# VHH binders against Phosphopantothenate--cysteine ligase 2: the designs that were tried, part 26

Target 1, 323 residues: Phosphopantothenate--cysteine ligase 2, of Oryza sativa subsp. japonica (Rice) (q0j7n5)
Amino acid sequence: MAADPTTGGGEAESFFRAAPPLRDQDRVAGDLADFVARHSGSGGGGRLAGVVCVTSGGTTVPLEQRCVRYIDNFSSGQRGAASTEYFLKAGYAVIFIYRRGSKQPYCRFLPEDSFLDLFELGEESDIQVPESHAAVVKTAIRNYRKAIDEGLLLKLPFTTIFEYLQLLQMVGTAMNCLGRQGMFYLAAAVSDFYVPWESMAKHKIESASGPLNMQLNQVPKMLFILRKQWAPSAFCVSFKLETDPDILLQKAEAALRKYGMNVVVANELANYKDVVVMVTSNGRTTVRRPSKEDDVEEQLIDLLVEMHSEHIMQLNQDVHKLT
Below, E stands for the ipSAE of ESMFold2; O stands for the ipSAE of OpenDDE; V2 stands for 0.75 times the mean of E and O plus 0.25 times the DockQ between their complexes.

## First folded at step 7 (VHH; framework vhh_lunsekimig_d3)

Design z6 (from z1 with Y52W; at its last look DockQ between E and O 0.86; V2 from the best seeds 0.79)
Fold by ESMFold2, look of step 7:
Structure z6 (fold): chain B 323 residues (1-323), chain A 119 residues (1-119)
Amino acid sequence: as target 1 above (323 residues)
Amino acid sequence: EVQLVESGGGVVQPGGSLRLSCAASGFTFDRYVLYWYRQAAGIERELIASIWREKSTKYVDSVKGRFTISRDNSENTMYLQMNSLRAEDTGLYYCATPYWTSGKYEDYWGQGTLVTVSS
């Protein structure tokens, strides 16, 4: 029998059942299982401070199954990439769910065009890096190789809302075994609406017919499911971005209560690189970078790591009270 | 279809050795962490050894130094070399992997291979 839509959670189940499967699903599932197992069971991977899932970039909503056109929730991925670097520095293992083509950890310095400007031909056509970039490139290579070779960074790419939500489900359920040592840092710009796969045009929608009218379905409330079902013990951080500062903190507080987030990071579009406000049940904390040469993510991650450490210790407090 | 088939179990005297094999198919074997579990009569199934895709390993204290887990990714096969066997090692041995199915991860086991250590 087909799933009964009147049984609770039916919209989410219907979404995943109808979604096109990840092309690399088995490989991704294996990589993820291996990664999570490596960092579970206390003491694996040395003195690991925690495991965090960072989501980064923006989802697309395809308009055709053989997609030529899509609706894009744009994000450069700068926040997620920078934060991943700081989480790794803080001793976390990171699962980085990212939009293909968005900013990457340790590669934020790369030119947006003229990639070849990072290289020059030396004697005998040897390839080398100009001295003007040598220190930055060496540091990036060192940090990247360390993260990969020590099994501390797993990168999982997406483009579409279908890919993103399937990856989030997979990671959310996999990380449940980590309990309070897991963190979700949900910085991706996720679509609120989508075109269901089976109702989608197969081929390119032609523009010659005049105005296009479309009806989109709401994406299921996956943050609620993540928080309540997939990884209920994890430390959860979400983001709110607004153009109007007068409603920003109100919306962040509402999201905190609605989804049961541990932290909602509020930022205004005009200055999101300079300042953020961390909203918790205990109040608000403003984080500001010292100069535009610094990353606001450095202090933000330091504070989140501290809060996560306290979250982990709450089990010990509960045991003490019962003793 | 995912398949894990254990073999190599049998009867052996204390101090003896056995080599268990786990033949796998239906998934990308070289990407997955793999486990050996043991279940003695009346006891819950116990994880005893783990091997990651890059071949690092972890053991429970009771088998450390006596058992060696290994994998051959080209043959899709995992092994457990068991040396200096003790009566306490008697049980049903399962290979397992955390597998993604039906919207969740669960360990997938084979049917097991019996190891009996007795005089």
Scores: ipSAE 0.673, ipTM 0.881, lowest interface PAE 1.2, mean pLDDT 86
Fold by OpenDDE, look of step 7:
Structure z6 (fold): chain B 323 residues (1-323), chain A 119 residues (1-119)
Amino acid sequence: as target 1 above (323 residues)
Amino acid sequence: EVQLVESGGGVVQPGGSLRLSCAASGFTFDRYVLYWYRQAAGIERELIASIWREKSTKYVDSVKGRFTISRDNSENTMYLQMNSLRAEDTGLYYCATPYWTSGKYEDYWGQGTLVTVSS
């Protein structure tokens, strides 16, 4: 029995009602509203290609309300971080929903564990960057500052599945006014299962009580709701990651149909940095990075930008037909 | 609860000036974009000015050069300085902000303040 798409809305509402409140919700809401308003109406003569929400990193599923233990959907955030850079380069404003501690835009080439090694103290107690790192650091700072100062990048952090989905709802709803100029690039690794907050242990689960028996519920299909309710006119890109290559494309195609995505990017865990397959209603396109020095995301984003442009143009044709 | 309270309206002669205020409460004021709207009799409400958190501003053409939107985050107050007022500026002026509530963004409004430009 195909789950009645109408039942999906109720499940989502129930999820959000039962979820813990988003920390700093008011601040986040303000920042987001400010950002979207800033980039609203720029579709006329402005240089802005559009607004894209990029999700990045993985979600945690808390096992306790006072969380000590969690289930992690691991993702480094490399995809989202790289893609954000290329979207900015392509002239988009970016809302970057990211896992705390995951990769950040323009920081991909900086040392992860040795941040202090990037700096030296000079004789006058000035902070200096070694010559060997100066170019990379300078470029990173320049690009990052430009994006921030020009109001082109909004960063929204999450950790838990609850936070992620709340942010996605907020961003989806906020971006609805952008219509077809809005894009979603959903590269986050999102848990399919979760522990409902109300049924969750309040405190640390003790081992002395014996084996842990816990039932996880399925996460509501929020992608469908995004496409049908929150931002119906937005161009939506999702990712499908599989460990088994034999089922990957089939699953991607199924996801495309099921959720009404414009593009599903299919990738294998073993080579996701090297090759991806774009799945659309019109067919499949394989994207391969040219070398190890290149990002597969560069070509991927170029193609998506083109597709998005076409998506925007279709609206203009429809409006002209109605006039 | 989000509250917006407009004040400063009144009767002024053409060419005169008024300063409107919008006192805000119930939300993180310095993080939100704020709007001034006006509604003339028999006309739909129109957005006339916007101010973002970093204090960048936008105006409709009809008020450009005459009106100045500003905000004081320390006082949670937005202002509209109106100079060179014209008869066509007559109307009820509203301050507004988008606010997240019950799973959606909605515009919150004050009660408005009446501006009458009449000779």
Scores: ipSAE 0.875, ipTM 0.953, lowest interface PAE 0.5, mean pLDDT 92
ESMFold2 (binder alone), look of step 7: mean pLDDT 80; pTM 0.789

Design z7 (from z1 with K104R; at its last look DockQ between E and O 0.70; V2 from the best seeds 0.74)
Fold by ESMFold2, look of step 7:
Structure z7 (fold): chain B 323 residues (1-323), chain A 119 residues (1-119)
Amino acid sequence: as target 1 above (323 residues)
Amino acid sequence: EVQLVESGGGVVQPGGSLRLSCAASGFTFDRYVLYWYRQAAGIERELIASIYREKSTKYVDSVKGRFTISRDNSENTMYLQMNSLRAEDTGLYYCATPYWTSGRYEDYWGQGTLVTVSS
């Protein structure tokens, strides 16, 4: 009864054909190929629980090719940044696809309006961190450097829906070779509509021409393509956010079936930092943080790691060591 | 256009040494993982060594301790130092890299360089 036609391939191909090229595509593709290759293989020399692609922040839909105005799907990136920290702690390698300017792993403590307060000029105009902040800044630097230097964190920035979907395609297809060891944790707020690049105004749209009217095309349903074509064996987690709690869980269950997700994490906007509901084919699990000083992501990631471990064991490939 | 050109193959006695080179162009060489593959007559290509962007390496057991992969990012060149060669090492040696083109990764190859280990 769920036999819907698979149209995403043709619509996705049309989307990518029309999209502006990804900036620095060759560099990004090289970094990604290297990252995935170094983390593939059997145990013994392997120390990883898995490899996860975390998406974070929100996409923009530009209204001009030389963009001055855009439609924004707001997300601070808190979920993705916090989750990345917990995935790294759990022994995952993380590919972090993030909106430029959104919250970053190990930097969630940074003040919104007081960035310069983290620094002062000492004698000889040397830059230093005030004693009041020194411990937290040192910890953040240590954790970040460790993740980068050990090759466990790859950060891939986006701003537009075009950049986001091109990165997701690249990562999804690259991670296919990881099979069941791959996870997708799709926490980004992704636009459902866009202005096709070739039909987009080149320069700033003039307000003197009267009311702005425009048609937006639907973004292809890339979660279906990811699940069916790019990385069909991966463990896939998506998010559903609603302001209306009466329909939230029904929509999460529908998304689980529609896209074939392993988990849909249901969020209510009013309390998303405090509680989430994990929706699976086996039922619902509510996750609550113990206090406002705790991250709901800690327990959420612990549970997802356990479920992913079970997912990996279902096939148990015999991958020969290479050293 | 991506290009990979192997060189340094030849005929050598068992126990001898050879150094293979792979000259690369057309991509951001210093960002990519690089591979050496070996192909004996009538057999599929076998991955034998990998080198990552930070120069860490992996080898199959049959060459570990005898072969050393390296890279010079300033010259866009990868090397394979082969020592203590055996008759079973005879074959065509290819360098390769996984390259992104048109919605997928696929391995790009050179033409290969022949290594013959004769008793």
Scores: ipSAE 0.703, ipTM 0.897, lowest interface PAE 1.0, mean pLDDT 86
Fold by OpenDDE, look of step 7:
Structure z7 (fold): chain B 323 residues (1-323), chain A 119 residues (1-119)
Amino acid sequence: as target 1 above (323 residues)
Amino acid sequence: EVQLVESGGGVVQPGGSLRLSCAASGFTFDRYVLYWYRQAAGIERELIASIYREKSTKYVDSVKGRFTISRDNSENTMYLQMNSLRAEDTGLYYCATPYWTSGRYEDYWGQGTLVTVSS
């Protein structure tokens, strides 16, 4: 029995009602509203390319309300971080929903574990960057500062599945006014299962009580709600990651139909950095990075930008037909 | 609870000036975009000015060069300086901000303040 798409809305509402409140919700809401408003309208300083929400990293599923233990959907955030850079380069404003501790835009080439190695103290107690790192650091700072100072990048952190979905709801709803100029690039690894907050242990689960038996519920299909309710006119891109290549494309196609996505990017865990397959209603396009020095995201984003442009243009044609 | 309270309206002659104020409470003022709307008699409410958190501003063409929107985050107050007022500027002026509530953004409004430009 095909789950009645109408039942999906009720489940989502129940989820949000039962979820813990988003930390700093008011601040986040304000920042988001401000950001979208600044980039709304053709004439008022908004970039012509549009606004894209990029989600990045993985969600945790808490096992306790006072969380010590969690189930992690691991993602480095490499995809989202790289893609954000290329969207910015393409002239988009970016809302970057990211897992805390995951990769950040313009930091991909900086040392992860040796941040202090980027700096030296000079004779006058000045902070200096070694010559070997100066170019990379300078470029990173320049690009990052430009994006921030120009108001082109809004960063929204999450950790838990609750936070992620709350942020997605907020961003989806906020971006609805952008219509077809809005884009969603959903590259986050999102848990399919979760422990409802109300049924969750309040404190650390003790081992002395014996084996842990826990039932996880399915996460409501929020992608469908995004497409149908929050931002129906937005261009939506999702990712499908599989370990089994034999089922990957089939699943991607199914997801495309099921959720009404414009594009599903299919990738294998074994080579997701090297090759991706864009799945649309019109067919499949394989994207391969030219070399190990290149990002597959560069070509991917170029193609998506083109597709998005076409998406925007279709609206203009419809409006002209009505006049 | 989000509250917006407009003040400063009144009767002014053409070419005159008024300064409107909007006192805000119940939300993180310095993080939100703020709007001035106006509604003339028999006409739909129109957005006339916006000020963002970094204090950048936008205006509709009809008020450009004459009106100045500003904000004082320390006082949680937004202002609209209106110069060179015209008869067509007559209307009820509203302060507004989008606010997240019950799973959606909704515009919150004040009660409005009446501006009458009449000779």
Scores: ipSAE 0.813, ipTM 0.931, lowest interface PAE 0.5, mean pLDDT 92
ESMFold2 (binder alone), look of step 7: mean pLDDT 80; pTM 0.784

Design z8 (from z1 with S56D; at its last look DockQ between E and O 0.42; V2 from the best seeds 0.00; counts 0 for: pae E 11.7 > 2)
Fold by ESMFold2, look of step 7:
Structure z8 (fold): chain B 323 residues (1-323), chain A 119 residues (1-119)
Amino acid sequence: as target 1 above (323 residues)
Amino acid sequence: EVQLVESGGGVVQPGGSLRLSCAASGFTFDRYVLYWYRQAAGIERELIASIYREKDTKYVDSVKGRFTISRDNSENTMYLQMNSLRAEDTGLYYCATPYWTSGKYEDYWGQGTLVTVSS
């Protein structure tokens, strides 16, 4: 009973009842509704390749309600940010659910810890970008503004596991009307355990109080809920990262069957920038970047777009009559 | 509790004009996107216009330049001004808003108002 994955729906409702409310819920709901509706039913079926929700970065688990300390499930957000750039190039509209402070699309190669190095004062105290950074900054601004101004990129920030799961629920249910044109690319590092909000200390936990005793609950397995309830027709991609390649592929194949994923992208920790293995019901495909100067995500996204296109076309014959 | 009520439909000659209204209640009107959809007989309901906040408007190509969507947040009312009407504009016109509730995403629709362009 306890090991049955089908019981995740009731646990999800319990999680959301106890979670602190998302502060910008109405604004996010409005932005999502507009974004999804404007990219659905595009009058000929061929202008937009699809709509993808990319999740990126890692969640935190707060230890206090007025949080000073937290457990961090680290991810730089490089995979999600790079993939978003390639999805946009492929003609997708992208909903980017991201950890605050993580890598951003079109900003991956800009300095993180040297923000002021991007700027200098000119002779008349004009603010300018040094020549050494000018080309990279111009390209980043141009690509980002184009994506935003054309309504192709919607960015939704999170920090905590509570924020992340509420955003995923909102996006998942909003995207249901897209049917097979929707994709989920779930690259975020999501916590497995959390501290229930009502049992959480209000203020900073002091070390002078002795041993810390905390009850951690399992985070509900939201992949089941997404796949079963929120967006069952969507093309769903998840990620698996391990140190042992034999265990990695076994776990990826198990996840594929158990959660009904279309693709599980398997990574080794030691070389995840160089190579990934795509695991599907039809087998395994290894994707390698040609050189250190390339992104593995370029070829990965090309293949996922092809697979998603085939997923969309696995309808009856009548779909091909509509143009 | 969320309620949308269309009005202003009727019979009009080709080339004529008509103004539809959508009165809204039961939610924070100014924070949600609003839509006009139309449905001709035997065809799926189609999105034709949307408005977010005061000025973020979008239209499908078939109505651009002829239809204008607007909203009055003080009256909780959205409008669709339809000019240069054609026979193919005949159909049932709905206003809609997708509203996020605790734990559910739900679409709310009006009952529709019929527009007939007789020729």
Scores: ipSAE 0.000, ipTM 0.336, lowest interface PAE 11.7, mean pLDDT 82
Fold by OpenDDE, look of step 7:
Structure z8 (fold): chain B 323 residues (1-323), chain A 119 residues (1-119)
Amino acid sequence: as target 1 above (323 residues)
Amino acid sequence: EVQLVESGGGVVQPGGSLRLSCAASGFTFDRYVLYWYRQAAGIERELIASIYREKDTKYVDSVKGRFTISRDNSENTMYLQMNSLRAEDTGLYYCATPYWTSGKYEDYWGQGTLVTVSS
């Protein structure tokens, strides 16, 4: 029995009602509203290609309310970070929903574990960057500062599945006013299962009690709600990651239909950095990075930007037909 | 609870000036975009000015060069300096902000302050 898509809304509402409140919700809500408002109505001569929400990294599923243990959907955030850079380069404003501790835009080429190695103290107690790193650091700073100073990048951190979905709801709803100029690039690794907050152990689960038997519930299908309710006119891109290549494309196609996505990017865990397959209603497009020095995201984003442009133009044609 | 309270309205002659204030409470003021709307008699409410978190501003063409929107985050107050007032500026002026509540953004409004430009 195909789950009645109407039942999906109720489940989502129940989820949000039962979820712990988002930390700093008011601040986040304000920042987001401000950001969207600033980039709305740019029907004036502004060079803005659109607004894209990029989700990045993986969600945790807490096992305790006072969380010590969790189930992690691991993602480095490489995809989201790289893609954010290319969207900014393409002239988008970006809302970057990211896992705390995951890769950040313009930091991909910086040392992960040796941040202090990027700096030296000069004779006058000045902080200096070694010559070997100066170019990379300079470029990173320049690009990052530009994005921030121009108000083109809003960063929204999450850790848990609750936070992620709350942020997605907030961003989806906020971006609805942008219509077809809005884009969602959903590259985060999102848990399919979770422990409801109300049923969750309050404190650390003790091993002395014996084996742990826990039931996880399915996460409501929020992608469907995003497409149908929160931002129905937005261009939506999701990712499908599989370990089995034989089922990947089939699943991607199914997801495309099921959730009404514009594009599903299919990738294998074994080579997701090298090759992706864009799945649309019109067919499949394979994207391969040219070399190990290149990002597959560069070509991917170029194609998506083109598709999004077409998506925007279709609206203009419909409006002209009505006038 | 989010509250917005407009003040400063009154009667002024054409070419005159008024300064409106909007006192805000119940939200993180310095993080939100704020709006001035006005509603003339028999006309739909219109957005006339916006001020963002970083104090960038936008104006509709009809008020551009005459009105100045500003904010004082320390006082949780937004202002609208109105110069060179015209008869067509007559109306009820509202301050507003989008606010996240119950899973959606909704605009919150004050009660408005009346501006009458009459000779």
Scores: ipSAE 0.887, ipTM 0.958, lowest interface PAE 0.4, mean pLDDT 92
ESMFold2 (binder alone), look of step 7: mean pLDDT 80; pTM 0.790

## First folded at step 8 (VHH; framework vhh_lunsekimig_d3)

Design k1 (from z4 with T101V; at its last look DockQ between E and O 0.75; V2 from the best seeds 0.55)
Fold by OpenDDE, look of step 8:
Order: C-alpha cells, then sequence, then structure tokens
Structure k1 (fold): chain B 323 residues (1-323), chain A 119 residues (1-119)
C-alpha cells in the first residue's frame, strides 16, 4: 500500500510538535537566516556556485528524556567532512549539519586520539608543531580559516534524531529562497526508528523491574517533505548504505522514485570508501577512487557539481521563455 | 514578541539629509539580518538596504553612495543615514527582519516612517 503522501505531512507535523525544542533555536535561526541572506544571488558579482547543506555523522535515539542510554546509528562522518572540503573547493557555501564528535572538515588527516602529538614544547616553552606535521597542520588551518573568515562555512551540531530533523527543517525552509541554487547533500546516517518523546521514560530506566520491552516508532519520511515542501527547487542528494550488496541498488532506485531525489548514492558498508554508485533517473554511474591516497568524494563531488550546474541552467531557460 | 519601531521620518528639501532609526525588541538582535524597505505611492514595496550580523552591508543601485545602513547591537537599533535626498526617495520606510516562528521564517515589519522630499 503506497503510503498516502498526504498522511506523511501530518505525521511529520506531529513529530515536530511532540519533539523537545531545539536548544538555542533563536540563535540557530538567526545565524541561518544571516548565512542564507549573505549568499543569496541578489548581488550580481558573487563567484558563488551555490549553497549546499551537508549532513554528516549518525543520529542517536534517546531511551530516556534525561538520557543515559541511547541507540546509536553509527557513522564516523568521514563522508560529510570530506565532501564539505570539496564543495568549498568547488566554490560553494556550506551549511554543515554534523554529529557532535564526528569527523570535521580539514581535520581528517590530523590525529584524533593523539592530538597532543601535534605539539611540542620548545626551549622557551613555546608551543611548536613538529616539522613532520607542519605542512598538514598549516594546510588545515589555512583552509579552515579561509572558509570561516569568508563566511562560507556554517556549522550546526546535533546529537539526537530530534535535533537533526529540526535542523534539517530549519535549513530546508531557509534555503527555499535560493531555489535551484540550493543543494542538499544528505550523508548523515539517520535512524529509521525512534522512541516518541511523550512516551519516553523521564529518568534512567531501572533494571530491577525485569526485562525491558520497548516499542520503537518509524521515523517520518522527512526527505519527501524536504522535496515537496521545504525546498522543492533544490538539488537533492541522498545516500543509501547497505550491508547486503544484492539489495543495495534496488533500494537506491526505490528511494529515488519514492522521495523524488535527484541522486541517490549507493554504498556498501564494506567498501564505501573505495566505491560508490550514483543512481539517477538516467541510470547508474560507478565512482571509484584512483588510489588509497585519494578520496572517492573528489570525483563524486565533481560529478554532482556538474549536475547541479545543469539543474540551475534549466531555470534560466524557463525564465527566458516567460519573458 | 518581535517588535520593530521606525522613527526619524519627516519633510526635507532636495539635497537634504535624514537619519532613520529602527528600534528592535523580542529577539536576539545581533544574530539577525535586518532590512530597510521603502514604498512610494502607487509603487510596490522595495528592498533598499540590508545589514548582516558581521556588519556586511548591501544596497540597491538607486541609493548607493547616498544611503548608509548601520546597526548598534548594544542598543538593539538599526539606522539609515540618508544623504543627498531626491524627490524619488519620498515614501514610507520600513524596517524588517526574518524571524523563525512555528516552523517557518516570516518577515516582521515596523509601522513605517514617512519621508517626504519636497521643494
Amino acid sequence: as target 1 above (323 residues)
Amino acid sequence: EVQLVESGGGVVQPGGSLRLSCAASGFTFDRYVLYWYRQAAGIERELIASIYREKSTKYVDSVKGRFTISRDNSENTMYLQMNSLRAEDTGLYYCATPYWVEGKYEDYWGQGTLVTVSS
């Protein structure tokens, strides 16, 4: 039974109504409005290719309102972090919605667990970077500072499925004014199931009462709403990750049709760093990294940028036909 | 509640100057972009200037070099310094900001202040 598209809107509304409010919503809303306004094409001279929202990392599902325990939809955020760098390189402004603690743009080559190994104390107690790390650190700092100083990167953190979806709604709505110049690159691992907030235990669930029986509800299909309501003209890319390669492409194609995505990137968990398959209405394109030193995201983003350019040009043709 | 209150309008001669003010309340002022609009008689409201959080400013061509938008975050007030005023600058001037309410951005407006440039 094809889920009635009309029922999807009601479910989403109910979800947002019942969800805990986003912390610092006013701040986030202001920052987002400022960012979008800054990069809105009204100024004839802007070298900006567009604005892309990149989502990265995985969502948690709290089991308690005062959360001690949660279900994690794990993702390192590698895809989103790498992709953000390449979008910036391609001339985009980026809204980076990311899981707290996940990989960050321009930090992929820095040690995570041994951060202090990047630093040495000199004879005068000055902080120094060892020569072996100097080039990498300099490059990272340069690129990051450029993005920030030029106002090209807005970072929005999340942890829970509630926060993620609220941020996505806000960003989708804010970017609607950009029309076809807007892009969504949805690389976050989003939970399919959740515990409704209203039914969630307030405090830590005690083990003394016996086995825990808990029902999880299906997360509303927000991608459909993004495509139909929040940002209908935006170019949308989503990801499908499967452990079973036999069902991956079929699911990707189904997702493309169901949600009206421009591109679905299909990934296998076992080799997602090496190879991806782009699924579109026109067919399938396999993208492979040339070497272990290269990012598959480089080629992927190049292709997506081209597709997005075509998407933008179609609008210009329609406007000229009306005049 | 978000509130914007414009002031400083009046009657001036061509070539004269005015300074408009917009007092804001009910939101985090320093986080939001602010706009000046104007509406002449019989004409649609037009955006004429904007100021961002980082004091980045934009102007329409018709007011460039003559008008200056600024803000004082400590006072929650936006300003429009208008120099070399022309007859075509006559109209109601509005302050505006997009604000997030109930799942969408909506533009909030002041009541407007009248600027009349007449000889």
Scores: ipSAE 0.262, ipTM 0.675, lowest interface PAE 1.2, mean pLDDT 90
Fold by ESMFold2, look of step 8:
Structure k1 (fold): chain B 323 residues (1-323), chain A 119 residues (1-119)
Amino acid sequence: as target 1 above (323 residues)
Amino acid sequence: EVQLVESGGGVVQPGGSLRLSCAASGFTFDRYVLYWYRQAAGIERELIASIYREKSTKYVDSVKGRFTISRDNSENTMYLQMNSLRAEDTGLYYCATPYWVEGKYEDYWGQGTLVTVSS
């Protein structure tokens, strides 16, 4: 309300006004409104543990409007995809905001190089799944179909930082009506800098003598805006990934306080599949997978669900700012 | 431009029936949840029925069994069949949808159609 395109906007408002249109925006907005309404607790035929927005994969920063080159914040999407499976198992409805081409719930076993390795020609050229994969594929199909058909999983794809932040705004504001029942599980690798659309080259940047110099702006502090404005009652989980273990936990603790997160999950790049540290206002909890064949996300999600249940049942909160 | 236009209101005796229509345009109708609300004098608008994109429905207790919400996605039209009407059903009936505009969801409303149940 009271927005003025010439005088009023903060950096975030300016970002969204200038961003290229979100592809299929009206359809996405409809799907999202419908999904959130179905799970807002006014009935719905079941006991729902919560609604979680999981972000997964990494954003790109395009260097041209007709993009050929981009800066990529890589993430395979393993964390988000696995976590979504465990949230669904725990009785959550999941909004899965994901990088196109990243790992997907129930599909993490798929060959990345050749999808055809899942299939054989049988007798009379019938298409079949090899016996070695049959049980895994059958289970994946059952679980995925159940999640989709029961309206428990909504998938929203992105590639660019523009698409990601527009989707996050849409989901954040939509989930506000869920209050404490909403959770944000922000596992996506999000760019800190971007090329503003209006200052971006239209066509492929040609090679030239000397180094390429580009002006990048800081991405708006969306975590703060999400926590303070879009969905202030939601249970918020963010991730901190570092290659330098000496500063990891202090940065995670700083992020907890700075953004008012309920949990910051600390990861080292070298062992993020094996162990994570949950940083909360009550201290640190180390979560380790029992074996290399297990997902660390199973135990992580179990703990987060417990903490979120306590958050939902929590009486009045007097503090609007975190220390 | 998004438009929601209600019709079908009128005067009816207790125990009677009416069928309301909501003609919609300007958005991807088949993807959105749709609502009927009602507003009597001195009372805040209240949600009475919802229909989701796959056509499942929810009702407030006071209208369950008497009202039926439906949608025809090929005609971009939602309906409310109201049976066994009571005096307390009198009010202005609105169709609505949560619509995304300028960075937020807002309930978008039609102009309403008046239903009067009088003896």
Scores: ipSAE 0.710, ipTM 0.896, lowest interface PAE 1.0, mean pLDDT 86
ESMFold2 (binder alone), look of step 8: mean pLDDT 80; pTM 0.788

